# Ledger of designs, part 135: VH-VL binders against q0aze0

Target 1, 268 residues: q0aze0
Amino acid sequence: MKIILVNNRFKENTEKKAQEIAGQLSALNVEVIIDNGLDEPYAGTVDFIMVLGGDGTMLRAARRYGQRAIPVLGVNMGTVGFLSNIEINELAEYLPLILREEYSLEARMMLEVAVFQQQSLLTRVFCLNELLLRSNSPRMLSFALEISGQKLEPYRGDGLIVSTTTGSTAYSLSAGGPIADPQLDAFIVTPVASHIINKRPLVVSPEREISLHLLEEREAIIGIDGQIKMDFGAENRVLIKRAPHPLLMVNLKAKPFFTSIDRSLQRQ
Key: E = the ipSAE of ESMFold2; O = the ipSAE of OpenDDE; V2 = 0.75 times the mean of E and O plus 0.25 times the DockQ between their complexes.

## First folded at step 7 (VH-VL)

Design A26 (framework fv_inotuzumab; at its last look DockQ between E and O 0.83; V2 from the best seeds 0.00; counts 0 for: pae E 2.3 > 2)
Fold by ESMFold2, look of step 9:
Structure A26 (fold): chain C 268 residues (1-268), chain A 123 residues (1-123), chain B 112 residues (1-112)
Amino acid sequence: as target 1 above (268 residues)
Amino acid sequence: EVQLVQSGAEVKKPGASVKVSCKASGYTFTDYAIHWVRQAPGQGLEWIGGINTYTGDTEYRRKFQGRVTMTADTSTSTVYMELSSLRSEDTAVYYCARDESYYDYLSGTFDYWGQGTLVTVSS
Amino acid sequence: DVQVTQSPSSLSASVGDRVTITCRSSQSLVYSEGNTYLSWYLHKPGKAPQLLIYDVSNRFSGVPDRFSGSGSGTDFTLTISSLQPEDFATYYCLQATHFPLTFGQGTKVEIK
């Protein structure tokens, strides 16, 4: 069996724990690959991914491995997040179940994001929470949103968020978007500081294609899961679709999403 | 408008402790980590450590571990850095700086800085 | 610890000159998905440092277009295309790919 341990570059404690877990697993004849983000993702067959950290560490794992249909377990290292399933001090208790593959999986929709310059593809990335288009200057943006070829009235404001339901509790929530059940597949389109009073958040079928481009020259940024940033200008457009595969999250322990919603409201 | 306002200059004797505050305003406090950076006279900038205001987690440069403690008070949007067992070599200007966070992820970029706090350690 | 070395340690220049400053890292600063956490700061005595460039080449909001950053891997450059009176300062690069975060030793840009 081959397992990837994903850790966080700023969390020395997660590195120590990754080394301890790797030693324990090696003693059980399990091959372990540590992914601290400095090397290319392991390209061969992998049976399981264990994420040591919070939701931000899970987002990196999802972008690297989410399209490979490999079970991913979130292990919280202190503060409970929306994407962690068990705590680090519970891992020894659940390890036998992990090794016997005795767990269920919860699918979480991902975004496929393609950024173009004119007609040329610049990059394609996957996203678990959201794409953020935002101004990179004191000036507001004027931009066009198309949904499956249908052009909406122009937007004017600081930007726009296109989120999954999993991302509904992240930047989208702060911008006034709804909290969504993460088991639903949908896009949530949330304006950021819109100058136009009637631009409301939209909930859109996951089968739609969403396109964004600027209507005038401005300095803008595309952000992916709050972790990847790229310049975005008048010669660019971005196309957003449901990714071919969902993230397969391991469920060893029930996590009551709805009774924890008050925690997300207190983040502000 | 984003502001980080630090407490005033301090003069301390060797062996004492100092606690410097950094009050944030103009943004959502828990969306940004706060790092501390110092500059000794005639020297460059040195990273001390940081606190993730969302998770409460801290990371300290190893040379300061055991002597530094960082805390955050969400109700006042204030971060504190306490440095103990002061030595003359700790004389420096201490800055707080903001680093965009997304849960436990940090961008590693210091976009806004406090005005600096001079800490002098002598006699 | 990853060492970041700036060159030159100081230079003299006139208003209107093109200025280049380099940073060299003892290890690659490339992280997941090509992210390279190298940033540049301007620092004047008695003032707080100011962010100029992040992620190697991205200008921070409001920074004049005469400032640009470039490089990859271990070698990075800050360029000021036409030096202005307000640009006389000490410049620092910061790497944040590796723990602990480390600054270059600084480059002082002085009026000739």
Scores: ipSAE 0.625, ipTM 0.845, lowest interface PAE 2.3, mean pLDDT 89
Fold by ESMFold2-Fast, scan of step 7:
Structure A26 (fold): chain C 268 residues (1-268), chain A 123 residues (1-123), chain B 112 residues (1-112)
Amino acid sequence: as target 1 above (268 residues)
Amino acid sequence: EVQLVQSGAEVKKPGASVKVSCKASGYTFTDYAIHWVRQAPGQGLEWIGGINTYTGDTEYRRKFQGRVTMTADTSTSTVYMELSSLRSEDTAVYYCARDESYYDYLSGTFDYWGQGTLVTVSS
Amino acid sequence: DVQVTQSPSSLSASVGDRVTITCRSSQSLVYSEGNTYLSWYLHKPGKAPQLLIYDVSNRFSGVPDRFSGSGSGTDFTLTISSLQPEDFATYYCLQATHFPLTFGQGTKVEIK
């Protein structure tokens, strides 16, 4: 069995914990690859991915490995997030089930984001939560949104979010988007501080293709899962569609999504 | 619009503790981590540590571990840094600075800074 | 700790001059997906530091286009194409790829 341990560069104790867990797994004849983000993703065959960190570390793991159909387990090192399944102090209890492959999997859709300059593909990335188009200056953006070739009326405002249902509780929620059941596959399109009255979030089929481009030259950024930033100008176009493979998330414990989100909203 | 406002200058004796505050306004407090950076007289900038305001997680540079504590109060959008067992070499201007966060991910970029707090340790 | 060294430690220049400051790290600053966590700051006495450039080459909002950043791996450069009076200051690079976060020692740009 070969397991990848994914950790966070900003948590020194996470690196030490990864080494400790790697030693424990090696004693059980499990091969371990540590992915601290400094090297290219491991290219060989892998049986399991264990993410040691919070939701942000899980998002990085999803971008690197999510398209490979490998089980991914979120192990929380601090406060409970939406993408982690067990706490670090529970790992010893659940490790025998992991090694015997005795767990269920939940499929989570991902976005495929392709950024073009004119007709040339600049980059293609995958993400679990969302793409954010936003202004990089105090000036409002003017931009075009197309859904499966249908051109909507121009948008004016600070930006737009195209989210998965998993991402419905991230940037989209802050911008006024709906809370979506992560068991559903859908794109959620949420405007950011729109100056046009009654621009509403849209919930659209995951089979649709979404395209964005600027109508006026402005300083703008495309953000992917809050972690990758790319300059976006009037010569650029972005195409968003459902990724070929979902992220396969490991369930060792029941995840009471609706109870968890309800408690989070009651606190604030 | 975005502002980080720090508490005023402090004069402390060796062995005492100091607690500096950094009050944030003009943005969603939990979308940004707050880091602390100091500059001793005639020296460069030195990173002390940071706190993720969403998770509450802290990371401190090893030389300050055991002497520094960072806390965040979301009800007042304020971060505190407490430094104990003060020595003369802790005399410095202390800055708070925000760092865009996304859950436990940090951008590692300090886009807005507080005005600084002079802490003088003398006997 | 990853060491970050700036060159030169100080320089004298006149208004209108092209100024180049170099930042070198003891290890590669490239992180996953090509992300390189290197930023540049301007600092004046009695003022808070100000962000100029983030992620090697991206100019922060409101920063004049005379400032530019470039580099890769271990070698990074901040360039001021035509120095203005308000640019006489100390400049710092910061690496945030490796824990702990490490600033360069600073480069003081003084009036010739």
Scores: ipSAE 0.708, ipTM 0.870, lowest interface PAE 1.6, mean pLDDT 90
Fold by OpenDDE, look of step 9:
Structure A26 (fold): chain C 268 residues (1-268), chain A 123 residues (1-123), chain B 112 residues (1-112)
Amino acid sequence: as target 1 above (268 residues)
Amino acid sequence: EVQLVQSGAEVKKPGASVKVSCKASGYTFTDYAIHWVRQAPGQGLEWIGGINTYTGDTEYRRKFQGRVTMTADTSTSTVYMELSSLRSEDTAVYYCARDESYYDYLSGTFDYWGQGTLVTVSS
Amino acid sequence: DVQVTQSPSSLSASVGDRVTITCRSSQSLVYSEGNTYLSWYLHKPGKAPQLLIYDVSNRFSGVPDRFSGSGSGTDFTLTISSLQPEDFATYYCLQATHFPLTFGQGTKVEIK
């Protein structure tokens, strides 16, 4: 068996724990690779991924490995979030089940985000939570939204969020988007506005394709899961689709989504 | 408008403790981490540590571990840094700085800073 | 710890001059998906430091176009295309790819 341990560079304890766990697993004849983000994603075949940290760390892991159909377990290390399944102090208890592959999986839809310069592809990224288009100035953006070839009326505002249902409790929520059952597959399109709200959030079928572009010569930024940023101008287009593969999240412990919403959201 | 407002200058004796506050406003407090950076006379900027205001998790530079404690009060949107066992070398201007964050992810980019707090340690 | 060295430590320049400051790290600052956590700050005595450039080459909001950042891996540069009176200050680079976060020692830009 081969396992990747993903940790967070901004949480030193996660690195230490990764090393500790690696030692333990090695003693059990399990091959371990530690991914602290300083290297390229491991390209070889792996059987399991443990994410040591919070939701941000999970998002990074998802972007790096989510397209490979590898079980991903979120192990919380003192943080609050929606994407961890067990606590670090529970790992020892569940380790035998992991090694025996006795767990259930929950498929979570991811986004495929492609950014173009005219007709040239600049980048393609898979992400678990959302794509954000926002102004890089105090001025509002004017941009066009097209859904499966249907052109909506121009949007005006600070920006736009296209989120998965997983991401519905993230930035989309702060922008006034609905909370979605993570068992659903759907796009949530939430306008971001500082003082003017002229559009309502949209819930869109995952079978649709979403495209965005600016209608004016202004500077904007594309953000992905709050971790990737790139400049976005009038010459750019973004195309959003459902990723061809979902993230396979490991369920070792029951985690009731709806009963945890109030507790988790009260902290934001 | 984003603002970080720090508490006033402090004068302490060696061995004492100092607690500096940083009050944040103009944004959602728990969406950003706060770091502390100091500058001793004639020296450069030195990172001390940071606190995730959402989770309360802290990270300290090793040289300060055991002496520094950072806390966040969400009700007042205020972050505190307490430094104990003060020595003359701790004399510096202390800054709080906001870090773009996304859950437990930190960008390590300090986009807004407090005005600074002079802490003088002298016998 | 990752060492970050700026060069020069100080320089004298005139208004209108092109100024270049270099930051070199002891290790690569590339992280994860190609992100590089290197930022530049301007600091004047008695004032709060100000963010100029983040992620190597992105200007922070409100920062004049005369400021630009470049570089990759271990070598980074801050350029002021035409120095203005308000630009006389000490500049710092910050790496946040490696823990602990570390600043360069600073570059003081003085009036000639």
Scores: ipSAE 0.738, ipTM 0.899, lowest interface PAE 0.7, mean pLDDT 93
ESMFold2 (binder alone), look of step 9: mean pLDDT 91; pTM 0.944

Design A27 (framework fv_inotuzumab)
Fold by ESMFold2-Fast, scan of step 7:
Structure A27 (fold): chain C 268 residues (1-268), chain A 123 residues (1-123), chain B 112 residues (1-112)
Amino acid sequence: as target 1 above (268 residues)
Amino acid sequence: EVQLVQSGAEVKKPGASVKVSCKASGYTFTDYAIHWVRQAPGQGLEWIGWINTYTGDTTYRRKFQGRVTMTADTSTSTVYMELSSLRSEDTAVYYCARDESYYDYLSGTFDYWGQGTLVTVSS
Amino acid sequence: DVQVTQSPSSLSASVGDRVTITCRSSQSLVYSEGNTYLSWYLHKPGKAPQLLIYDVSNRFSGVPDRFSGSGSGTDFTLTISSLQPEDFATYYCLQATHFPLTFGQGTKVEIK
């Protein structure tokens, strides 16, 4: 068995903890690759991915490895995150179940994002939460949105979010988007500070293709899961569609999504 | 309009503790992490640590571990940094700053800053 | 800790001058996802620092076009194409690729 341990570069002791876990797994004849994000993603075959950290570390793991159809377990290193399933102090208890493959999997859709300059592909990335188009200056954007060949009336405002259902509780929520059951497959299209009062969030089929481009030259940024940023100008176009494979998240213990998000909303 | 407003200047004796506040407004408090940075007189900027405002998870630079505690109060949209066992070398202006990234995996880019709090440690 | 060194530590300049400040890290700041977490800040006495440039070359909202960033790997540059009176300040680079986050020592831009 070969396991990738994905750890957070910002936690001083995470590398030491990853080495301790790797030693324990090696004693059980498990080969371990440690990925702190500084090197290229491990290119070989692997049986399991263990993410040591919070939701941000899980988002990075999903972008790097989510398209390989490999089980991914979130292990929280502190306070419980939304995408983590177990705490680090529970790992020893659950390790035998992991090694015996005694767990369930939950499929979470991902986005495929392709950015073009004119007709040339500049980059293709995958993400678990969302793509954000936003102004990088005080000036509002004017941009076009097309959904599966249907051209909507122009948007004017600070930007637009195209989110998965997993991302419905992330940036899309703060921009006024709906909360979606993460077991549903759908795109959520949420305007950011629209100057057109009737622009509402849209919930659309995951089989649709979404296209965005600027109608006027502005300083704009495309953001991926809040972690990757790319300049976006009038010569650029982005195409968003459902990624070929969902992220396969490991469930070792039940987490109450609806009661958890309801409690969070009352606090905010 | 994003604002971070810090508490006023403090004068402390060696060995005391100081607690500096940073009140956020103009955005959803729990969506962004807060970092703390200080500048001692005649010195450059020094990063202290950060807090996830939603989960309360913290990370501190090693030299401050055991002396610094960061907390977040979601009901008041306020982050606190408490520094204990104060020494004369802790005399500095302390800043809170928002990480521009939305999630707890940080970019380490500080888009909005508090005005700073002067902490003077003198015997 | 990753060391970040700025050069020069100080310089004297006149309004209208082109100013170049360099920042060198002891290790590569390239993150495998294509991001390089290197940002530049302007700091004036009695004021909070202000973000100028992030991810090497991206101007923050409201930052004038005269500010530009460039570089890769371990070598980074902040350029001010035509210095204005409000630009006399201390400039800091910050690396956030490696823990702990590390600032350069600062470059003071003074009136000639």
Scores: ipSAE 0.562, ipTM 0.818, lowest interface PAE 2.4, mean pLDDT 89

Design A28 (framework fv_inotuzumab)
Fold by ESMFold2-Fast, scan of step 7:
Structure A28 (fold): chain C 268 residues (1-268), chain A 123 residues (1-123), chain B 112 residues (1-112)
Amino acid sequence: as target 1 above (268 residues)
Amino acid sequence: EVQLVQSGAEVKKPGASVKVSCKASGYTFTDYAIHWVRQAPGQGLEWIGYINTYTGDTTYRRKFQGRVTMTADTSTSTVYMELSSLRSEDTAVYYCARDESYYDYLSGTFDYWGQGTLVTVSS
Amino acid sequence: DVQVTQSPSSLSASVGDRVTITCRSSQSLVYSEGNTYLSWYLHKPGKAPQLLIYDVSNRFSGVPDRFSGSGSGTDFTLTISSLQPEDFATYYCLQATHFPLTFGQGTKVEIK
């Protein structure tokens, strides 16, 4: 059995914990690869991915490994996030189930993001939460949104978010988007500080293609899961589709999404 | 308008503790992490650590581990940094700074800064 | 810790001059996502530092076009194409790829 341990480059105590867990797994004849994001993703075959840290570390793991259809377990070291399933102090209890492959999987949709400069593909990236188009200057943007070839009226404002249902509780929520059941597959399209009256978030079929481009030359940025940033100008176009494979999240214990969201919103 | 406003100057004796506040306004407090950076007289900038304002999770540079504590109060949109067992070399201007990236993602890019708090440690 | 060294430590310049400041890291700052977490800050006495450039070459909102960043791997450069009176300050680079985050020692740009 081969397991990748994904940890955060900014959390030194997480690195120490990853080494401790790697030692425990090696003692059980499990081969362990540690990924802190500094090296290229492990290219070989892997049976399981264990993510040590918060939701941000899970987002990185999803971008690097989510399209390989490998089980991914979120292990939280602090307060429970939305993407973790167990706490670090519970790992010893659940480790025998992991090694016997006795767990269920929850499929979470991902986005495929393709950025073009003119007719040339610049990059193709997968993500779990969202793509954000935003202004990088005090000027608002004017941009076009197309859904499966249907051209909408131009948008005017600070930007737009195209989110998965998993991402509905991330940046899209802060911009006024709806909370979505992550068991559903859908795109959520949320305007950021729109200056056009009654521009509302849209909930769109995951079978559709979404494209964005600027109508005027502006300093703008495309952000992916808040971690990857790219300049976006009038020569650029972005195409967003549902990714070929969902992230396969390991479920070792019941995680009540709606009660967790309800408690989190009450505390804000 | 994004603003980070810090508490006023402090004078402490060696061995004491100091607690500096950083009050955020103009954005959703829990969406962004807050870092702390200091500058001693005649020295450059030195990163101390950060706090995730949503989870309360903290990460500190090793030399401050055991002496620094960062906390966040979501009801007042305020981050605190407490430094204990103060020495004369802790005399510095302390800055809070917002990580540009959404909450736990952390680019380590500081887009908005507090005005700074001078902490003087003298006998 | 990853060491970050700036050159020069100080320089004297006149308004209108082209100023170049370099930043060298002891290890590569390339993150596997294609990002290089290297930013530049301007700092004046009595004021908070302010962000100029992030991810090597991207100007922060409101930063004048005379500021530009370039570089890759371990070697990075901040260029001011035509120095203005408000640009006399100390400049810092910051690497955020490796824990702990480390600043360069600073480059002081003084009036000639």
Scores: ipSAE 0.419, ipTM 0.763, lowest interface PAE 3.6, mean pLDDT 89

Design A29 (framework fv_inotuzumab)
Fold by ESMFold2-Fast, scan of step 7:
Structure A29 (fold): chain C 268 residues (1-268), chain A 123 residues (1-123), chain B 112 residues (1-112)
Amino acid sequence: as target 1 above (268 residues)
Amino acid sequence: EVQLVQSGAEVKKPGASVKVSCKASGYTFDSYAIHWVRQAPGQGLEWIGGINTYTGDTTYRRKFQGRVTMTADTSTSTVYMELSSLRSEDTAVYYCARDESYYDYLSGTFDYWGQGTLVTVSS
Amino acid sequence: DVQVTQSPSSLSASVGDRVTITCRSSQSLVYSEGNTYLSWYLHKPGKAPQLLIYDVSNRFSGVPDRFSGSGSGTDFTLTISSLQPEDFATYYCLQATHFPLTFGQGTKVEIK
């Protein structure tokens, strides 16, 4: 059995904890690969992925490994986030269940983001929460949105978010998007500071293709899960569709989504 | 508009502790991490550490571990940095700065800064 | 710790001059996902530092076009195409790829 431990590159103590856990797993005849994000993703066969950290670390793990159909467990080292399932102090209790493969899996849709320059593919990236198109200057953007070949009236504003249902409680929520049950598969399209009064968030089938391009030359960027940034200009186009595989999240402990989001909204 | 406003100058004796505040406004407080950076007289900028404002999780440069504590109060949108066992070499202007990363992930790019707090350690 | 060295430590220039500042890191700053966490800041006495350039070459909102960043791997450059009176300041690069975050020692741009 091979397990990848994904940890946070900014946390020295998570690297020590990862090494400690790796030693414990090795004693149980488990081969361990530690991934702190600095090197390329491990290319070999892997049976399980354990993410040590918060939601940001889980988002990175999903981009690196989410398309491989491998179980991914979020282990929080403090206050439980939305993408973590157990606390670090519970790991010893749950480790026998992990090693016996006695857990359920929750499938979470992911986005496939393809960026083109004219007809040439520049890059293809997968993500769990969202793509953000935004202005990188004080000037507002003018851009075109197409949904499955249907051309919408031009957008004018600071940008647009295309989100999964998992991402509905992240940046899309802050921009006025709806809270969605993560068990639903859908794209949520949320305008950012639109100057067109009636541009509303859209909830669309995950079978649709969404494309974006600028209608005039501006400094813009596209952001992936708030962690990857790419320049976006008038000669670029982005195509967004459902990723081929969902992220398989390990469920060892019941986590009530609606009471968790309700509590979070009261705190903010 | 995004604004970070820090508490006023402090004068402390060696061995004392100082607590500097950084009050945020103009954005969703819990969505961005806050870092602390200092500059001693005649020296360059030095990163101290950062805090995830949502979870309260902290990361400190090793030389400050055991002496620095960062906390966040979401009800007042305020981050605090407390530095204990003060030495003369801790005399510096201390800045808070917002991490530009939306997800409280410490990306280390500082898009908005507080005005600075001068901490003088002398006897 | 990843060491970050700026060159020169100081320079004298006149308004209208082209100014080039170099930042060199002891290790590659390329993150595996293609991002390079190198940023540039302007600092004046009595004022807070301000972000000029992030991710090597992206100008921060409101930063004048005369500022540009370039580079890759371990070698990075900040260029000011036509120095203005408000640009006399100390400039710092910051690497955020490796823990701990480390600033360069600073480059002071002084009136000639």
Scores: ipSAE 0.554, ipTM 0.803, lowest interface PAE 2.6, mean pLDDT 89

